# Ledger of designs, part 14: VHH binders against Probable E3 ubiquitin-protein ligase RZFP34 (RZFP34)

Target 1, 302 residues: Probable E3 ubiquitin-protein ligase RZFP34 (RZFP34), of Oryza sativa subsp. japonica (Rice) (q5jl96)
Amino acid sequence: MGAMDVQLESTAVQHGQAKINVEEHALVSLLSDEKYATEKTEDVDPDDYEKLEEGIMQYGCAHYRRRCRIRAPCCNEIFDCRHCHNETKNSIKIDAVKRHELPRHEVQQVICSLCGTEQEVRQVCISCGVCMGKYFCEVCKLFDDDVSKQQYHCNGCGICRIGGKENFFHCSKCGCCYSIVLKNSHACVEGAMHHDCPICFEYLFESTNDVSVLPCGHTIHVKCLREMEEHCQFACPLCSKSVCDMSKAWERLDEELATISDTCDNKMVRILCNDCGATSEVQFHLIAHKCQKCKSYNTRQI
Short names: E, the ipSAE of ESMFold2; O, the ipSAE of OpenDDE; V2, 0.75 times the mean of E and O plus 0.25 times the DockQ between their complexes.

## First folded at step 4 (VHH)

Design t06 (framework vhh_3k1k_2)
Fold by ESMFold2-Fast, scan of step 4:
Structure t06 (fold): chain B 302 residues (1-302), chain A 126 residues (1-126)
Amino acid sequence: as target 1 above (302 residues)
Amino acid sequence: QVQLVESGGALVQPGGSLRLSCAASGFTFSSYGMRWYRQAPGKEREWVAGISGSGGSTSYEDSVKGRFTISRDDARNTVYLQMNSLKPEDTAVYYCARGYSTAYAAEHGRSTFDYWGQGTQVTVSS
C-alpha cells in the first residue's frame, strides 16, 4: 500500500517528496542553453536572433510568462491566458447562464504584447519578429517563456504537460500521464484522472495541483489527501479502501484487542472487508473486526 | 447525533426517472459537502455524485453524467439525486454520505466521511 504522487503540471518528475527531485531539476536547468523550445529555433537567422528574445519573461500574467494575449473565441474578449479568462468568466460568483470556460483548442487569434498586432496563432510575430513564447504548442495554443517547466504535448491526453516527456508515460486505461515510476506500480482504473477530486470537486485531468494515485487506483489531490490524514480519515472517499499502508495501525489494534478477553462471548458476525472485498464470519468484538483473508481492520458488519 | 436518512427508491421501467432524497440532522448541513454512492449485488460500492457545501460545485461518475443531477436545499437540510434516463445497470441500493469542503476542514479542524443510513433500493426493470 502507499499513495504515489502524480505530477500533472509540476517541476518534479518522479514520485518522492525529497531533495532528489530538486537536484535533478537543477541539473537539467544547468544544461539548458535557454534557447526557444521549438525544434527549428537553431535554424533562426542570426540577424533576427536578438529580436526573438526581446521582452522575454517580462510579459504575461500570474499563470504564464508570454509575449502575447489571446482572443477568446467564446466571448471575443482578450485575455492573457485561459486561466485569466476562466477566473473572470467561469466563477461561482458569475451568473450561471454567463459562466463558461475558454476552449483552448479553438483559439484562432493572438495579440503580440510588443507590437500589438493581432494575428493567427503562431510562435513568431508576423509583424515584429518577436518570439511570443519560448515553449509553443500549436495544438493547445500554449505559449510559455519559462522553459524550466520542461513542457511537452501528450497526444494521448490531447493537452500539454510539464516535467519532461521522457519522465512520464501515458496510461491509456487511466487516460492520463503518470510519472515513469508508476508504470508498473499503479492500479489501473478506467478514466481515473477524468473525474473531479472527491474532496474539493476540482477536475483532476487538467489540474495544476499535485495529484495522488491511491492504492485502490482512485485519484485525489495531494493537498486533499493530506487534509484527510490530518483529520484521521484513512478510507478512500470513492470506494472505502485504505489510502495508505495501515500495517502499523493494525498492529496496534492487535495489541489492544489481545489485552481484552472476550472468551465468554461466542456471538458471530458477518463482515465485509473494504480492502479486499472478502466476507468472513468472525467473533463479535466491540472495538474492531479483522478480515480473515487480508488481515485488515478496515471492515464493516453486514 | 449525525444522521442521514435516504428515501425515494422504487421500481421503474428503463428510461424512467426517480428523485432520491437524503434528510440530514445533527450537524451544520450548509458547512458540509454531500455525496451519493450506490452498491449493486455482487459489486463494490461506487461513488455516484457529489456537491460542495456552498452548492457551487458538483461532480459525477462518468456513467451517470448528463443523466443524474445532484442538488441541495439547505433550508430543509436535504440533498437530492434526480435520476433521468434510467438503465438496468443503475439498479442498486443508493446511500448518501457526509463530506467536507477543504475550506471547512481547514477552518474547523474537522473531516467527516460518514455513511449514515440503510440506503434506498432502486430497481430498473420491466
Scores: ipSAE 0.000, ipTM 0.253, lowest interface PAE 13.7, mean pLDDT 74

Design t07 (framework vhh_3k1k_2)
Fold by ESMFold2-Fast, scan of step 4:
Structure t07 (fold): chain B 302 residues (1-302), chain A 125 residues (1-125)
Amino acid sequence: as target 1 above (302 residues)
Amino acid sequence: QVQLVESGGALVQPGGSLRLSCAASGFTFSSYGMRWYRQAPGKEREWVAGISGSGSYTSYEDSVKGRFTISRDDARNTVYLQMNSLKPEDTAVYYCARTYSSYSAEYTRSGFDYWGQGTQVTVSS
């Protein structure tokens, strides 16, 4: 009969409260950050090792610590990284016809930050012998001295990820790397990570913001999911399945419906459940109809 | 009583435009997000577009991005779908639906996802 409050649990993971802390760290791999497994350094001359480490963590930009800059093949200008290029060349403040992204895989030249030598992409400067990035990916042309990120290259994604290769798996159907704790336990949706966030429209595959996998398998930014919840929106924008555990909401609705008289008590209607897909014949009610199988009120008349 | 009534469906030639309307009643319209769905003959229903209760964000299915625009007029309790550059594959019955909401708002007839009767859009020469 009155206003009801819904208490929702975290939607950051598909299954289990015990997995939240582990999966929160693991989901970082879904961020747009270009990392790859570093080339083996066992063949490095010990006498030159001191030179390799010169300037470590002291160069780069807000995005990466690295000892080189890149020459953008698209505009022939020098930038600290792909993100620095895109912030100046692919922003709403630039005329639409001049907007462009840096094609990372096409970068052919780098400039050593220590000696200034421009050269073909490589990990160790051909002129001064400094390591230009402790993590190096030849495919993505990525250099990063911050190895605490545990960078790796995913061949399936075609880009570098963070968080350690052993902690993630590539889901070919979803099109992205997920935490190994979601392996065989997530709802698998084709291309789930190769689309725009349904709330803010940022492309999810290369996003630097945390992404949540909903119980239905569709994906959305964590911040955007919170915005939906603040506006009392609890259905997936793409498939209408509930975005979280609604058991408390269903219980409150049971209580409210029990106090309301219905003059059509003997009328039956057929319903389809958006949450479980089951069809049921239930007694007509003015407010809502409950799925007989999963007990969800997320149903429609058919 | 919560009611959603779609209108504006018609026969239109390829490349044409249509504006669909969904008139809502029986609930506090501004507190709920709204969505459009469609169902073509022999196919399952698919979502088309959505708009938040605040109107601050909108979302579209990939096949309609750049062609369709969802909007709302809270003073008239109406959500709209402007469809441009229509294609034969857009032929379907179009339905509007209310998003889920908690009962922290006012009591309503539906409580959770409610669908209208639909409006037929046919794109053909």
Scores: ipSAE 0.000, ipTM 0.177, lowest interface PAE 14.8, mean pLDDT 74

Design t08 (framework vhh_3k1k_2; at its last look DockQ between E and O 0.01; V2 from the best seeds 0.00; counts 0 for: pae O 13.7 > 2, unsure alone 63.0 < 65, placed apart)
Fold by ESMFold2-Fast, scan of step 4:
Structure t08 (fold): chain B 302 residues (1-302), chain A 127 residues (1-127)
Amino acid sequence: as target 1 above (302 residues)
Amino acid sequence: QVQLVESGGALVQPGGSLRLSCAASGFTFSSYGMRWYRQAPGKEREWVAGISGSGGSTSYEDSVKGRFTISRDDARNTVYLQMNSLKPEDTAVYYCARGTYSVAYSAEPSRTYFDYWGQGTQVTVSS
């Protein structure tokens, strides 16, 4: 076994070059080398290009590097980002009747961090010409100078994701963007990503923590799955199917069972396999019972 | 530190075969899934094949399924792409990439995300 160890180390994946997605290519077009190389750039002031990148990565908050602040439509107050708003307005420290979240899609006004001009949501400041976020999504109202995240907008999810659009696909049944390597090769569960993690209760769809798609199609945080494995729990908390390939563990059980004689005289029990759903009648054993169809020991007496 | 180096690209005739190799260094290779992508001139980069870190799961783009096989040798820190029954439309620069997460993170707030890519190897299919 060791599937979880692989998932945990994958959280450290780094790419030195950001692949720029078609859904964010407005900034790419604005700053591209092709623009600088064309005859149309003969009349473009070089200072305009310098202004676009002024202050890049130097402004923002703990959540985003960006050169603008937002006006929250819900309370008409200015915040560095949606999460800064929610930390202030949607905290357990706030009277429940006054708690509210900022709806990302409803932001209509931004304030340039360089010149202070308030304006309708747009990538380039109407007044001073600075790019307010190198990645910009007009749907999510997201500005982020750190393009190493490889942000993209998914129309199916209705939100921006990270990791490059070419590396993911939207699964309409599961309700989220999955790794491209899972396309046509995952167990598809209706709304799998639109629920809380069964271990930590964090909502999975918008989680910034690594999420694992189990062989059964149910979803759980990678860290929570690791905690289950540390406590020798290898069954999905939602459907009881095995959380990984158990073949090596089953082989160990085959060897262990072969060396242990039955203490019960000719006793038979009926079992249900949690992995394949088959029922079988097998000889009673103190340790475990093997499914005759799929060979799994993830079974229960019925 | 992290390096991915592709090799094996060549000029082949239609119906021919090639095996591409990607040598990895600077990370625990067996802990990461690996992917192959390709890009033809004037086209977007296209995913071709992927293999899990355990090597137990492989996946392919529909246009190459049955003709291409991805495999790995963890002792040599190498991932391979065996390409059979090559067609002119397979002509592209082929790139090796370290695997990605199973589910895309929300961008609000998001953690730093990095992929490591190789320089690519050119495959040309023509008589």
Scores: ipSAE 0.321, ipTM 0.618, lowest interface PAE 1.8, mean pLDDT 80
Fold by OpenDDE, look of step 5:
Structure t08 (fold): chain B 302 residues (1-302), chain A 127 residues (1-127)
Amino acid sequence: as target 1 above (302 residues)
Amino acid sequence: QVQLVESGGALVQPGGSLRLSCAASGFTFSSYGMRWYRQAPGKEREWVAGISGSGGSTSYEDSVKGRFTISRDDARNTVYLQMNSLKPEDTAVYYCARGTYSVAYSAEPSRTYFDYWGQGTQVTVSS
């Protein structure tokens, strides 16, 4: 009995780049006109400017272009970045009991990549005067010369994000930043990002990989979602709801099933729809059962 | 500052019961999965039990299944380990650990991403 390879033609779901409309947080920022003292850009001596830019983009690791390394507060070892630390310390070669992540906010010491000076976390080396990261976040102790990432610190998340502050909004309920496009349309799930990807098991909230919010509100890496699609897996690993619009697929399945006369005996079965949650009583079919409410074939017998 | 303080360790007889507590502070407790570990003298620290951030999932080492129960009280920022039918083999220092991130769905020790540990509490099971 041949496995019907239902070649589901992957209609390229145009992932609408949800432009996150950051409008609402504009109101609260009005009142605290705390005069960010424009620290007078003291005319940085042209010579000082050259020193600041020395070695820009020439140092760092696969994760960040930076001109400093960090002393890990947890193990007192030196690493290029937090990710390098975590990769090393969570290696299979490391005893499980010794595996740990670097507490990013607790980093206190950095080592200049140019002169080797170890110092307190600052943007500029106190010894050679080099800027150790064009982007610098004092909270996250993050350095990065690659500003093309449009890094910003989200107070709500407590961590730095990329992609430009204007393109994202922080959802307090979900506990994460989403594209502005999703501001009024996302399924809001408490702690939606505060779990591992169901596919690759990487922690999503701190992931540097793009994350997608599924229609069900669960989150997954974009890459992992694509991998699922490539394997014709269209159900959320967490809640079994369809991860995309399957209407066309269901229509095709209707057509296919119409050709298959295998109406076994007038056996009625109770089904639960994973998509809409409705229960239906339907005629037993060997291949699939259609939800009577939403017409989905993402159903299970109960 | 994140702090974990274990308590409840004691000397008990075989077959006895004990409840350990771990009081957490310095972080949003409800956002993190919690784990219990134990370390016997001369042995490696081993995972005992875990509870998800939501509390909806629990997991146990095989040797303690059916005997130990992990639970949490988010209102009190405390995780518990109820230990029943204690055996001499359960003698160890018990440690509470916080994950580096929220574990919402799994209590399995699949990742040892713990950044904070308590000082431990001694449990001794002896006749």
Scores: ipSAE 0.000, ipTM 0.223, lowest interface PAE 13.7, mean pLDDT 79
Fold by ESMFold2, look of step 5:
Structure t08 (fold): chain B 302 residues (1-302), chain A 127 residues (1-127)
Amino acid sequence: as target 1 above (302 residues)
Amino acid sequence: QVQLVESGGALVQPGGSLRLSCAASGFTFSSYGMRWYRQAPGKEREWVAGISGSGGSTSYEDSVKGRFTISRDDARNTVYLQMNSLKPEDTAVYYCARGTYSVAYSAEPSRTYFDYWGQGTQVTVSS
């Protein structure tokens, strides 16, 4: 990570800004409402639509910029967000009997950050009229003023995502939103995102770490994959298939073996290719055996 | 600083071919998927093709499937779009973009990786 990732996040805000629809909708509604269309001399207060922006980005917690807090249905206490609750109530420092998570879909009450009014979950405060989150999802009870994240709700995942709906698709078999580059071309593995990472054992769907989808369709944290590669481990921990395109590495190995004169035994060995599954009988080599079908050196003697 | 520079756009006849290139810098290229988008005059920008960071997965918008091929060269930090059997409908400015990791982040507390685009290269298909 580091400076590159921080710069990428700030630069992405410059490229992908979502426009809040409520302000345009409010203006059209104000211009179209029956009271304003009445032939009266009294002006409608222009502050009505400016209240929607009051306090934007000025409230919230380390997790979100939002203009409300939540009442936790599980313990009846007020928190800035679900993660603030979980960090307080579900840490290893809390007695195990008392540990609990906030059930996000059961939130029914929010507290406006500007006027303090507690109310049912709504985007706009019933008392002072401010918008409590420029992004709002009634299903997830999620408020967020920072729409540069390009939030969207995925019905298949049952949660809100970031990064723009057009850049992802939901694969129901794998159980997650994947990058559009994987659409109809990934190896589809049942519940691929609903398993533990094979290196660190964290449940992948709930992990806050980046996840990679391997060519075989299995999944692993990006950090764990990098650590594997740094230790020259290029086979999937679950199925042994290559974790990336190894064709250039195989070409280099071809060239290295071609420069070595080998007075070979007439010994033949039977190999299984981990990448394509083919069985071959090939001449024994001290260094490596090449699959005759797909030309991979990711093979084992059987 | 992330930089994407597209090249290879030209005027071609219907049925012709072009190869677009996108030189990338300012990030670890092999860790990210890459995508091509296009925008015709007066239309919204649309996704055309994508390739995963591993180089093993590619995907294409239906109208270009079978005619366009995306590829990458991680040693040169470059992604390509080979465009064959070009049609007038393919006329657009083509943009290279760096994608997020393979899996969408939750809107819960997580760092955001947004896409970056280059300035584009013009492809014109006409007689």
Scores: ipSAE 0.231, ipTM 0.570, lowest interface PAE 2.8, mean pLDDT 78
ESMFold2 (binder alone), look of step 5: mean pLDDT 79; pTM 0.810

Design u01 (from g20 with K100T G103T A106G E107D; framework vhh_3k1k_2)
Fold by ESMFold2-Fast, scan of step 4:
Structure u01 (fold): chain B 302 residues (1-302), chain A 124 residues (1-124)
Amino acid sequence: as target 1 above (302 residues)
Amino acid sequence: QVQLVESGGALVQPGGSLRLSCAASGFTFSSYGMRWYRQAPGKEREWVAGISYSGSYTSYEDSVKGRFTISRDDARNTVYLQMNSLKPEDTAVYYCARDTYSTAYGDYRSFDYWGQGTQVTVSS
């Protein structure tokens, strides 16, 4: 089989991941917003508002900053969020028969963290008037003050996603929201996101780890794709098509192979291109064989 | 410090042409795909066009296909949007944005590396 001797730089996927902080802006918005209703007194001076601001932002858990807890419909116990429930109830430390996930869509009651009032799911407390979460989804029962996540509800996915509605679109065939740049330039694979990652076997649809859509349409965690690239594996584990835009690597191979002439001129081999499916008859080369149709070096001898 | 600076917006008559430019700094430009978005008054921000980090793949919103062309010049750290056959409905503030290499979702952070925008007005 052909082998690629040229090393690719694995940079664009792995470099430049930034996390933005907007908690400063969130604090100002929470205290000055009309959603934080009538119960705030006009007698409170500016530094008391500062203390209220700090107090309000202290509520929540490691997963979400917010001013409510949820009553789990599955066990009738109170938790800060779905993830807090699942860490406790869906842990390997729990008896298998007792393990369960919180059904987010079935949550009907929330408890205000400020006044303790239990009530039907809603954004603003019926008793004290506090906004229980700056982002609120009535379908997913999600409350979150971290608006930098740019959360939105996708009706096609049935769950909230992060990254901004304008940056994604729902692909009904693939069964998930994809980056908007793929809207007219991705290979659709039915249910591509309702499968396990082929490298680590974690279910992709609700994964909290970043997922990449390969040019072939199959899906894989970004971290797993990085591991493949670090080991010079550039073919999809499920279909063998190239895992990224290989054009720069193929150009470097063209140059290397033009410089290194170890071909046997009278020997021909038949190859199958993993990228386009075409078969070609090309001169034997020890390093790699180029598809005559799509110009890919991701080929195998047949 | 990531910065994107758009330019080239102007008032133009229907059927006219404009070329928008976006100058990038603070990151390795050649390693990232780039995108153009637009926002008209009273409407949501809309994706317009995208180009891969290698320049080999481009994509467009259906309403601009055949009329707009996205390109990049990695030596100048600049992405361009050539707009031809402009229509009044193309009137908007145009924004440049940095993308990741492909796509992501789940715990994916939206990297809000947007410029201030450049105003395009198509009218008589």
Scores: ipSAE 0.005, ipTM 0.364, lowest interface PAE 11.2, mean pLDDT 75

Design u02 (from g20 with D99G K100T G103T A106S E107D R109E; framework vhh_3k1k_2)
Fold by ESMFold2-Fast, scan of step 4:
Structure u02 (fold): chain B 302 residues (1-302), chain A 124 residues (1-124)
Amino acid sequence: as target 1 above (302 residues)
Amino acid sequence: QVQLVESGGALVQPGGSLRLSCAASGFTFSSYGMRWYRQAPGKEREWVAGISYSGSYTSYEDSVKGRFTISRDDARNTVYLQMNSLKPEDTAVYYCARGTYSTAYSDYESFDYWGQGTQVTVSS
């Protein structure tokens, strides 16, 4: 009988996946310092414009197209960007005492890539008049010629984001920028974006991978959520609440369980519903137990 | 009963290598992500490495990244930590832990489970 019960459970899961209407997940794109910028409007003479655009997209590193390098305030050395500094100075190969990250907000000096003039952080070179980055953030000291990223600075996050300011809003409780579509329609969990992904353990706030906001408000990478669903895992790793609308799967379970006669075990068990938090006394079944309040099968014996 | 048993700890010289194993029993191993932690004397327990339940994603503490590799063998219900280029700072008791994942169809507990640990000493 155990083998039959295991197969029935597997069949119910397959039918649940085929019949579940999965709502589109809320996607947040979080690329720290590799961001798409809104083009800045400057009141400049059209004849001077050609100089501003000299060398556009032709300088920089693997991380950014820009026409300047930065002087790191932490070690007084010159690097193409913060990531180039951290790859060199925050490496496991470096003596632990000497390992450090570049503090982006404290950068005070840049070096023009065209004329070599070192100067206070600014968008346009004081010496040769070239624009050192078409997107420029004075707060983050970020320069990027690739404006297709639609980069913007979020005061609430304290860092630059990608995807266009008009397409996102800052949720102060969750601690991050979410798609505008989620405004007033998401579950808020304090600090939801200031933790590690429970599947891959990467820190979410500055992650370069898309992040999904679950119905319970907890956050997880989109790829990690898909991995869970591929393995028939539909409960949040942090709070155990269902990650999507399970109504059709629960209807399928009702039908499957109704065709199984369990007359041998009159044992009553107490269950806790992971979806609504209610406790119930129900008859023991080998496959699943239904919450008497919310009708979810996402329950556990207590 | 959920059980985790670590093994493979030894005394090694700096620059040496070790492979730690964690044998799991009492739960559906393939449904859970697994983690390694370590604790040096007088220090708090710290996270070292993690692997997703599918094995497709791995993550590491910065100080071990590039030197340590976590892997799993679901047929043997075992998670491994391959440690290369060992340093004196890696000296600690290493612990295996189960992730907190749950499923809609199983009475799995949503708590980390810890083994007894295995001692790694890096010294000349």
Scores: ipSAE 0.000, ipTM 0.134, lowest interface PAE 13.5, mean pLDDT 75

Design u03 (from g20 with K100T G103V Y105W A106G R109T; framework vhh_3k1k_2)
Fold by ESMFold2-Fast, scan of step 4:
Structure u03 (fold): chain B 302 residues (1-302), chain A 124 residues (1-124)
Amino acid sequence: as target 1 above (302 residues)
Amino acid sequence: QVQLVESGGALVQPGGSLRLSCAASGFTFSSYGMRWYRQAPGKEREWVAGISYSGSYTSYEDSVKGRFTISRDDARNTVYLQMNSLKPEDTAVYYCARDTYSVAWGEYTSFDYWGQGTQVTVSS
C-alpha cells in the first residue's frame, strides 16, 4: 500500500441529482460543464442563460475563479477570497497580536464583480443576474467557476472538499474525508487530519496542498513525503511504521546481509516489529533484524 | 555496538526548564534521524519529537509544540531535547531512539535502538 491522497476544497456540479427545488435544479442544469445539447433548456429564458454565464472564469484571484469578492466579518475589509485575506492578515510578517484567519462560515456579504452590488451571500447576483460562482456552497460561502475540481460539502468535516462526493467518505475517527477505496481498509488514527504536518508544521485539516494518508494512518503533505523519501527517510515520523511498500528494499537487504560474513555467538535478542507489532526472538546481527512474521527489517530491540 | 545514553532528567517545578541529552556511539550518527519518546507510569510509550539525519526537518507531538525543541550536534554524536514551560503532565521517563533507516544505504537497513531512559518529574 502506497501513500493515499486526500483532496481538500474542490468540487463539481452534480447535474441529474434528485431535485432540491425547481430553481436550484434549473441553475444546476445551466451550470453543467457539458455542452452536448445544442439548444438551451426549455425551463430557462435565453436571456437569463446568457447573463448567468457572463464573465465565467474571467474574475477572481490566484486561488479561485469567481465573479464576486467577500467582505470579511472579522475586519470589515473586502478580499477576493478567504486565502487572500489570510495571506494579508495571518502572515508571519504581521504583528502576532493582529494575526487572524477569516471565519468562512460567518461571511454575510459578497460584492458582485460585474455590477459592484454588495448583498447577502447568494449564488446569483440580486442586481444583475450573473452567477457569481458555478459551484456554490451556502455553508462555507465558497464560490468557484472551476467545476473540474469536483467540489462538495462534507457535513462531517464542516467544509468543502475536492474530488467528487462519490469518490470520498468521511471517517469520523480520523476526522477527515478519505478516498472511497480506503473505506474499511485504512488504519484509523483519531484526529489524524487535525494535526500539523510533522515535516513543515502546516495545519493539515484545511490545507490546500495535497495530503497523503500513510499505511499507518498518520498524515503528511505529499510534497513533504517526497522530501523525506529523497533524504532516505522511509519511517513515519510519529509511529516509525514504513511509509510505503518496502518489499523490494527488504529483498535487497536480504541479499546484502547474505554477503556479510560476520558471525556472532549464539546471542539472542528480542525485537518488536514497527510494521506489524509482532515480537520475536532472533539471533543478534550488527546491521539489521528481520521480523519473522511480516519479513520487515523495520524492527527494534526491546 | 550501538549504544544510546540519555541524561539530564531531574525533579523540576511546574513552569521550569530542562535540557535532555542523548549520547550515541557505535554507528555513523550523521546517517540517522533521531527521536525522543516518553513513558508515564501506567501508560504506553509515546512519541515526543523527531529530527532528520540532516537536521533540516523536525517534528513534535501536539502537546509539546512550542514548548520543546529537538536539536543535534553531529560533531559530538549527541541529540538534545530542550524542554520549556514544563507541566505535571510531562512527568515521564524520556527515551532516545535511532530511526530504522540510513542515508548510507538509501533505505531501511537497521533496526531501532533505544536507550535506558532518563526520569523527568514535574511537581511541587
Scores: ipSAE 0.000, ipTM 0.130, lowest interface PAE 17.7, mean pLDDT 74

